# Designs tried in a protein design chat: miniprotein binders against b1l550. Part 21

Target 1, 279 residues: b1l550
Amino acid sequence: MRLPEELLERARDIHSEAPSHRIKLDRVGSFGLKVPVEFKGFLLLAEADVWVSLPEGRRGVDLSRQVEAIYELSNPPKDPFSLCREAAISLLEKLNYADSSGVSIRFDAPLQDGESLKYYGVEISSIASDEIINKIRVEILGMTACPCTAELIRAYKSSEIAATHTQRSLGILEVSTKAEHPDPDKLASIIERAMSSPLRTYTKRPDEGGLVIRSLSNARLAEDVVREMIHLFLEEFGHLPEDTHILAAVRSMESVHMHDIYAERSFSLDEIRKEISSH

## First folded at step 16 (miniprotein)

Design ld6
Fold by ESMFold2, fold request of step 22:
Structure ld6 (fold): chain B 279 residues (1-279), chain A 83 residues (1-83)
Amino acid sequence: as target 1 above (279 residues)
Amino acid sequence: SWKKVRIKFTFDPEEREEVLEFLKRLARELREKYNLITLVYQEDGTIRIFVKGDPEAVDKFIEEVLKELEERGVKYTVEVEEI
């Protein structure tokens, strides 16, 4: 049923009124939208959030205009970074009263794995206010092998048994910067190289054996996985602006325990350079 | 009630980065002075400014930005679009 448009002449514009409590809101928007994106030749269905700020003197946001802004830009599908940035700018332009806008886009990124595929998680954001701030979070699973147990078994069975517990570990890199979003594949590669071994969709038995041996020969504490992520990140992305903020973390799903372990470090590029140079 | 303007500046490449930082600082100052909302960013080798607010304040913003660029002695072209 469609109501007569003539009613607009008589109805109050609730959204433009002042609220009972004059409090600014930081993020008012539509969360969990499904939008198509094109990423490295794949057409993916991504999840998007869109929002704007709401000043203390305005009661409500024109939510339909927010949703319209991102869907107008998503047809035909385009790369998620362009969509994210363009939508954030469009939101700020469309909603007069907002002093900032933001868009986040989440998807599973496909990654070649021999003749097959694997995947990793990506979330990107663009926030437009006085300038644009871009954020990207990448999560990918790898394999870690415990060096403590490996050493204990070595001492007990003097090279007869090369063994330790191995488990999936989730590596996380999150970058917030005024520069363009870093390439998510490069971030995923940094995380994988910091682990004891990558995960594969499948392997033949000789290759599987090699993968396991690699992990045992590259046994690594969760703490050292995080340190290696930071080292590799600085090698590839040390050129980003000095106020770029990074979080590097590992959540290890320990195969011998009922719980996970976690290690994390956050820093700005300026901060970490001073720390390294002081030693 | 509201005036919204997109401004597109083209500067010589060797000056662009320095001018971008200057325009960001200037826009921050003028936003407070005139109670405006501004966004400064770079795209396609050009510097873009979006400004919105009271029509008189927006006009003053544009006038002052152009004046400061002339005083700096930088060469540029400009395209102004009201939306």
Scores: ipSAE 0.622, ipTM 0.893, lowest interface PAE 1.7, mean pLDDT 91
Fold by ESMFold2, look of step 20:
Structure ld6 (fold): chain B 279 residues (1-279), chain A 83 residues (1-83)
Amino acid sequence: as target 1 above (279 residues)
Amino acid sequence: SWKKVRIKFTFDPEEREEVLEFLKRLARELREKYNLITLVYQEDGTIRIFVKGDPEAVDKFIEEVLKELEERGVKYTVEVEEI
């Protein structure tokens, strides 16, 4: 049903009124939108949030204009980083009253795993105000092998048994920068290389044996996984602006405990370089 | 009433980063002076400025940005699009 256009002359425009309480809002938007994206040759259905700032003198946001902004750019489907950045700019252009806008896009990224596929989690965002700030978070599971238990077992039967508890561990890298979003595959690779071993979708027996031997040979504390992630990140992304902010973390589902272990470090590039140089 | 303008600048690659930082500082100064909303960013090797606000204030912003670039003697091309 479509209502008569002449009603617009008689109805108040509620959104353009001043509110009873004149308080600026930082993020007003539409969250949980489904948008198609093209990532590394895959067509994916991603989840997106869009928002703008709302000044103290404006009662509401024209939410249909926000949704329009991202869907206009989603057909045909395109690379999620371009969609994210372009939509953030479009929101600021379309919503006159807003002094900032933002878009986030979340999806599971396919990753080649031999002749099969595996995946990792990606969330990107772009925030437009006086300049653009880009953020990316990647999460990927790997395997860690405990060096403490390995040493105890070695001491019990010197060189006869190579054993320790292993577990899945979730590695996290989050980067906030004025530069372009870092390549999520490279971030995922950094996380996996910091672990004792990557996880595989499947293996045949000879390859499985090799994987297990590698993991036992590369036992690492959760703390040292985080340190290795930082080391590898600096080698590959140390060229980013000095005020780039990073969070590196591991949540390890310790197989011999009822609880998880968590290790985390946040830093800016200029901060961590000073810290490392002082040793 | 609102006026919205996209400005696209092309500079020599060697000086682009320095000019980008200059334009960011200038835009921040002018947005306060004229009560405007501005966005300065880089895309496809060009520097982009989006500005919106009162039509007269937007016109003054554009005029002053171009004047400051001429004063610095920076070689550039510019495209201005009202939206």
Scores: ipSAE 0.651, ipTM 0.903, lowest interface PAE 1.4, mean pLDDT 91
Fold by OpenDDE base, fold request of step 22:
Structure ld6 (fold): chain B 279 residues (1-279), chain A 83 residues (1-83)
Amino acid sequence: as target 1 above (279 residues)
Amino acid sequence: SWKKVRIKFTFDPEEREEVLEFLKRLARELREKYNLITLVYQEDGTIRIFVKGDPEAVDKFIEEVLKELEERGVKYTVEVEEI
């Protein structure tokens, strides 16, 4: 049922009214939208959040305009990087009262694994205020082997490749930069290379054995993984602006405990370079 | 009333990065001065400024940006679009 236009003319514009409390809001928007994106030749249905700021003197945001803005840009489907950036700009242009806008797009990114596919989680964001800040978060699972237990087993029983507990570990790289979004495949690769071994979607017997042996021979603490991620990141992405902010983290789903081990470092490129140079 | 303007600048590639940082700083100063909302970004080898607010303030913003660029001796082409 569509309301008669006559009724609409009589209705107050609730959004434009003064609020009961004059307080600015940082983000008001629609979360959990589904938008199509094209990524590496795949057409994916991604989850999207869109928002703008709300000044203290305005009761509400025109949410319909926000939704329209992103869907207009989503047809035809495009890459999620352009979609985020363009939608953030469009939101700022369309909503007069907003001094900032933002878009976040989340999906599982396909990654080739032989004749099969594995994946990593990705969240791509753009925030428009006085300038554009691009953010990307990549999460990918790998495998870690514990060097501490390996050393205990070596002490008890001599073995060239010491047995140890292994587990899945989630590696996380989050990058916030005024430059373009860094390549998520490269970020995923950094995380995998920082682990004891990558995961495989399928393994034949020779491959499975090799994967486990590699993991055992490359045992790493969660702390080791984070430090390796940072090292590899600096090698690949050291050209980004000095004010680029990075979060490197690992969540190890320890197989001998009911809880996870977590390690992280947050830093700017300027900060970490100064730290390394001081040694 | 709100005036909205897109400004597109084309600079020599060698000067673009320096000019971008300059324009970001300048726009930040001017937005505070004139109570405007501004966005400065780079796209497709161009520097873009979006500005919105009071019509007279927007006009002053544009005038000052262009004046500052001229004073710096930067060569550029500019496209201005009201939306």
Scores: ipSAE 0.659, ipTM 0.894, lowest interface PAE 0.7, mean pLDDT 93
Fold by OpenDDE base, fold request of step 22:
Structure ld6 (fold): chain B 279 residues (1-279), chain A 83 residues (1-83)
Amino acid sequence: as target 1 above (279 residues)
Amino acid sequence: SWKKVRIKFTFDPEEREEVLEFLKRLARELREKYNLITLVYQEDGTIRIFVKGDPEAVDKFIEEVLKELEERGVKYTVEVEEI
């Protein structure tokens, strides 16, 4: 049902009214939109959030314009990095009263694993204010082996490769930069290399044995994984601007406990370089 | 009424980074001076400025940006689009 135009002309524009309380809002928008993106030759249905700031003197945001902005840019489907950036800019252009805008796009990124697929979680964001800040969050599961239990078992039964408990661990890298979005496949690779071993979608017997032996030979605490992630990140992405902010984290789903072990470090590139140089 | 303008600059690649930082600083100063909303970014090897606000303020912003670039002796091409 479409309302007659005559009725619409009589209706107040509620969004343009003064609010009862003059308070600026940082983000107002539509969350949980579905948009098509092209990524590594796959057409994916991603989840998207779009928002803008709202000044203190305006009651509401024109949400329809926000939705139009992202969908105009999503046909034909394009890479999520360009979509995110272009949509953020378009939001700022279309919504006169907004002094900032943002877009976030989330999906599972495919990763080839032999003849099968693995995946990692990715969230790509762009915020437009006086400049563009690009954010990317990558989450990928790996395997860790506990070095503490391994040492206990080695002390009990002398062996070159000691048994220990192993578990899935979620590695997280979040990067916020004024540069272009870092390559998510490289970020995922850093996380996997920082763990005891990667996960495999399928294993044959020799592959499974080798995977476990590798994990046991590279036993690492959650703390070790975070430090290794930071080290590898600096090697690969040390060229990013000094004000680039990073969160490196691990959530280990410990197999001997009902709870998870969590470790993190947040830092800017300039901060961590100073820290390392002081040692 | 709001005036909205896109400015596209093409600079020598060797000077682009320095000019970008200069334009970011200048735009920040001018936006505060004239109560504007500005965005400075790089795309497709060009530097772009989006500016919106009061029409007279937007015009002053553009004039001052161009003047400052001329004073620095920077060679550039510029495209201005009102949207």
Scores: ipSAE 0.658, ipTM 0.894, lowest interface PAE 0.7, mean pLDDT 93
Fold by ESMFold2, fold request of step 22:
Order: C-alpha cells, then structure tokens, then sequence
Structure ld6 (fold): chain B 279 residues (1-279), chain A 83 residues (1-83)
C-alpha cells in the first residue's frame, strides 16, 4: 500500500523540528549495513556503520541520505579503505547540519596459511570533521605458552619434561592516526610474531609437533606479548604522526583457568618514545 | 540557505605537506570566525577543502584562503566547485 502523496503537505516534518531537550548528539546513524568490498583480490561482504553529528537544534537525521552515501560508492565493489574515507566525506557533504561524519567497515580478512586460508578480524573507520582521522582495529588469534609453568616443570628434579600449558590468545592492535590506515596484514603479522606461535588451519602430525616445540621455545607471558607487539609496531610504524594513538592488548584464554587474563597498553607515539628514552 | 563548495588546490610536491598544515590551521581559524563547517584533506596529490554554511560566509572564507595563499607566496592552481 502506498499512502497518498498529498499527506506530505499536511504532516509535520518531525526530523527538522527542534527537540524538546536541546542536546547535541555525537553519532546518529545507520548501523549494520551490508556492503561488498574488494580486499587484496577477495570479494567480501562487510558490515558498515555510518553516522553524522546532530546539532542541538535539530530533532532528527534523514537516515535515507546516510544509507545513500555509502551504497552509491559501493557498486562496483572497491577496497574498504577508499570506501570508508570517501563515504565519510560524502556524508559530511550530504547532511548540511552535521559538523562531523563517520564510517566504520568490519570484515574478516583472509590470510594465506600454507595451502589453505585463515582469517583475522578487521574494523576500519574514517571520521571527517576539520580533517580526516583514520582508525583501524585488528584482532587475530595466536598461541601462547606459559613460561612460568615451563620453568616450574623444568625445575622438577624427578623429570626432564619440557612442558607447559598453551592456549589461544587474542591479540589486538588499534591505531588512530591522521595518516592513511596502516595495512591490516602488517598489523596482523606484528600480533602473530609477538605470540609464541601462530595458529594454523590444519597440520599433519609432524608439523603439529614442530609447532608445539616452537611454541615452547618461544614461551611468553601475556604481558610480554603486549610489550613485543609495541616494540614491533614501533619498528614498522614509528614514522606515523607523533599524535597517533595505539592500543595494544592481549586476551589470553588460559587453558588451566576458568577465566581469561587481559593485558593492555594505550599510548601516543610521542608518549611511548619519551617513556622508552628515559630508561 | 546553505552554500557548499569543494576547493581543489594543486601545489608543488615539495611544498604540499607544509601548505596542508597551514591550510588546516587557517580553516580552523576561519570556521570559528564565520561559523562554518570545513574539512581539509589530501587526495591524489592535491589538497581539498570542503566548506559549507551561510553563502556570504562561504564566499568570505574562500576569499581569505586565497588571500593568505597569495601572501604566503606559494605557487598553486585552484578549482572551485559549488555543489
């Protein structure tokens, strides 16, 4: 059923009114949109959020214009970084009353793993206001081996067992910068190299044995995984603007406990350099 | 009554980053002065400015940006598009 068009002449435009409480909103938008993206040769179905700021004097946002902005740019599919930035700019252009706009795009990124694939989580965003700020979050699982238990078992005099508990650990890097988004594959590589070993989609028994031995040879506390992630990040991305903000974190699903351990450090590049140079 | 303008500047590559930071500072100053919304960014080797607001204020913004660039003495080309 389509309602008569002449009703528009009689109905109030609720969105253009002033609200009862004149409070600015930071993010008003459409969340959970499905958009196609092309990432490193793969066509992926990503999830996107789009938003704008809403000034205190405007009651609502015209949501169809927000959705239009990203879908106009998503066909044909393009790389998610271009889509993210271009859509954020388009939102600010299309919605007169907004003083800022933002787009986030989430997808599982494929990563070559021998003759197979594995995946890691990516979320990117671009915020357009007086300039563009780009944010990227990468999450990838790795393996950690506990050095404390390894040392205790090695010290056990009745046995020369080389053993410790191993577990999946989720590594997280978030980067917020005025520069272009860092390459998510490089961020994932930093996280994996900081772990005791990467995870594999599958292995045959001899390869599995080798992986476990490597993990034991590279035992690391969750705290030290975070420190190593920061060290490796600075080696590769120390050239980014000094006000670039990073969060490095690990959530380790400790196999001998009912709960996870979590370690985290946030910093700007200028902050961490001062800290390191003071020691 | 809104006016929306895209401005595209091309500068010598050696000066581009310094001029970008200058234009960001200038745009922040002028947006407060004229109650405008501005965005300054790079794209394809050019510097882009988007500005919106009251038509008279937008025109003054554009005039002042061009004036400051002339006073700075940098070489550039400019394209202005109202959208």
Amino acid sequence: as target 1 above (279 residues)
Amino acid sequence: SWKKVRIKFTFDPEEREEVLEFLKRLARELREKYNLITLVYQEDGTIRIFVKGDPEAVDKFIEEVLKELEERGVKYTVEVEEI
Scores: ipSAE 0.637, ipTM 0.898, lowest interface PAE 1.6, mean pLDDT 91

Design ld6
Fold by ESMFold2, fold request of step 22:
Structure ld6 (fold): chain B 279 residues (1-279), chain A 83 residues (1-83)
Amino acid sequence: as target 1 above (279 residues)
Amino acid sequence: SWKKVRIKFTFDPEEREEVLEFLKRLARELREKYNLITLVYQEDGTIRIFVKGDPEAVDKFIEEVLKELEERGVKYTVEVEEI
């Protein structure tokens, strides 16, 4: 059922009225939209959130205009970083009353795995206000091998047995910067290289054996993984603006425990450089 | 009641980053002075400014930005689009 268009002339514009309580809102938007994106040759279905600020003197936001802004830009599909940035700018242009806008886009990124494929999680954001702030979060699973148990087993049999418990660990890198979004594949690679071993979608038995041997020879605590992620990040992305903010974290699903281990460090580039150079 | 303008500046590549930071600071000063909403960003090798607010205030913003660039002595081209 479609109501007559003529009613727009007779109805109050509820959104433009003053609210009963004059309180500014930071994020008012439409969350969970489905948008197509093109990422490194793949056509993916991503999930997007769009929002704007709402001043204390305006009762509501024009939600249909928000949704329109991102969908106009998503056809034909384009790379998610361009879509995210362009939609954030478009929102600020379209919604007169807003002093800031934002867009987030989430998708599973394909990653080549030999002759097969695996994936990792990506969420990007662009916030437009007086300038553009870009944020990216990457999550990928890897394998860790416990060095504490490895040492106990070594001591038990001296030099003949190399064994320990292994588990999946989720590595996380989150970057907030005034520069363009870092390449998510490079962030995922940093996380994987910090682990004891990568996970594979499929492997033949000889290669599987090699993977396990590698993990045992690269035993690492969750704390070690976080430190290595930071080290590798600085080597690859130390050129970003000094006020770039990073979070590096690991959640390890320890196979011998009923609970997980979590380690995390957040920092700006200028902070961590001073910390490292002091030692 | 609202005027919205896109401004596109092209500068020599060697000066672009320094001018970008200058324009960000200038836009922050002028938006407070004239009660405007501004966005300054770089795209496709150009510097973009979006400004919106009261029509007279928007016109003053544009005038002052151009004046400051001329006083700085930087070579540039400019395109102004009202939307």
Scores: ipSAE 0.621, ipTM 0.891, lowest interface PAE 1.7, mean pLDDT 91
Fold by OpenDDE base, look of step 16:
Structure ld6 (fold): chain B 279 residues (1-279), chain A 83 residues (1-83)
Amino acid sequence: as target 1 above (279 residues)
Amino acid sequence: SWKKVRIKFTFDPEEREEVLEFLKRLARELREKYNLITLVYQEDGTIRIFVKGDPEAVDKFIEEVLKELEERGVKYTVEVEEI
């Protein structure tokens, strides 16, 4: 049932009223929207959040306009990077009272793994204020083998390849930059290469054995993985602006403990270059 | 009343980065001075400024931006669109 449009003339615009408390809000919007995106030849249904700032003198945000903004740009489906950036700009343009806007888009990105698919998690964001800041977060699972247990077992049994516990580890790279979003496939590759071995969706017996042997021969602490991620990131993305901010992290789901091991480093490109040059 | 304007600048590629940083700084100063909302960004090899606020303030913003670019001797083409 649709109410007659004539009723709008009689109704107060609640959103434009003065609030009872004159307080600015940083983010007001719609979270958990579903929007189609095109990524690497796949049409995906992504989750999206859209928001704007709300000044102290306005009671509420015009939420319908926010939703319209992103859906207008999502038809036809486009790449999520362009959608994110364009939607953030559009929000700032459409909502008069907003001094900032933001968009976040989340989906599982497909990766080819032989004849099957694996995936990584990706969150793409753009924030528009006086300038645009682009953010990307990539999460992908790998395998780690513990070097400490391997050393203990080696000391007792004198084996060339010491047995050790292995576990799934989640690697995380988050990049915030005034430049374009970094390539998420490259970020995922960096994380996988920093692990003891990648994961495989489908393994035959020889492949599985080889994967484990590789892991054992490349045993790494969570701390090692983070440092390797940073190293590889600098090699691939050292050309980004100096004020680019990076979070490199690993959550190791340790197979011998009930808890996870976590390691991280947050840094700017300027900061980390100074640190490395001092050694 | 709100006025909204998109400004599109085309600069020489060799000067684009320096001009972008200049325009970002200038826009920040002017937005505070005139109580405006501004966005400066690069797209498709062009520099774009979005500005919104009081109509007279927006006009002053545009005038000052163009004046400052002229004083610096920067060669550019400009397109201004009211939206």
Scores: ipSAE 0.706, ipTM 0.904, lowest interface PAE 0.7, mean pLDDT 92
Fold by OpenDDE base, fold request of step 22:
Structure ld6 (fold): chain B 279 residues (1-279), chain A 83 residues (1-83)
Amino acid sequence: as target 1 above (279 residues)
Amino acid sequence: SWKKVRIKFTFDPEEREEVLEFLKRLARELREKYNLITLVYQEDGTIRIFVKGDPEAVDKFIEEVLKELEERGVKYTVEVEEI
């Protein structure tokens, strides 16, 4: 049932009214939208958040206009990077009162693993204010082996490759930059290479044994993983602007404890370069 | 009333990065001066400025941006679109 147009003329525009308290809001929008995106030849249904700022003198945001903006740009489906950036700009253009806008898109990204697929989590964001800031977060699981337990067992049995406890570990790279979004596949690769071994969707018997032996031969603390991630990141993405901000983190689901081991480092490219050069 | 304008600049690739940073700084200054909302970004090898606000203020913004570019002797092409 559509309300007659005549009734709409009598209704107050609640959104344009003065608020009870004159306070600016940083983000007002719709969270948990579903939008189609094209990524690496796959058509995916992604989760999206859209928002704008609200000035102190306006009661509410036109939420319908925000939703329309992203769906107009999502048809036909396009890559999530362009969608994110274009939608952020479109929001700023369409909503007169907004001095900033933002879009975030989340999905599981496919990653080839032999004849099968594995995946990593990705969140792509763009914020438009006086400039555009692009953000990407990648999360992928790997395997770690504990070097401490390995050393204890080595000392006990005099074995070159000692048994140790192994576990799944989640690696995280988050990058915020005024440049274009970094390649998420490259970020995922950095995380996997920083761990004792990658995970595999399927393993044949020889491959399974080899995967575990590799992990044991490349035992790493959570701290080692984070440091290796940073090192590999600098090698591949050191060309980004110096004010680019990075979060490198790992959450190890330790198999001998009920709790997880967590390690992180937050830094800008200029800061970390100064730190490394001082040694 | 709100006036909204898209400005598209094409510069020599060798100067583009320097000009981009200049325009970002200039736009920020003018934004504060004239109480405008601005966005400066690069896309498809071009520098783009979006500006919105009071019509007279928007016009002054455009005039000052163009004047500053001329004073620097930068070669450019410009497209201005009101939306």
Scores: ipSAE 0.664, ipTM 0.896, lowest interface PAE 0.7, mean pLDDT 93

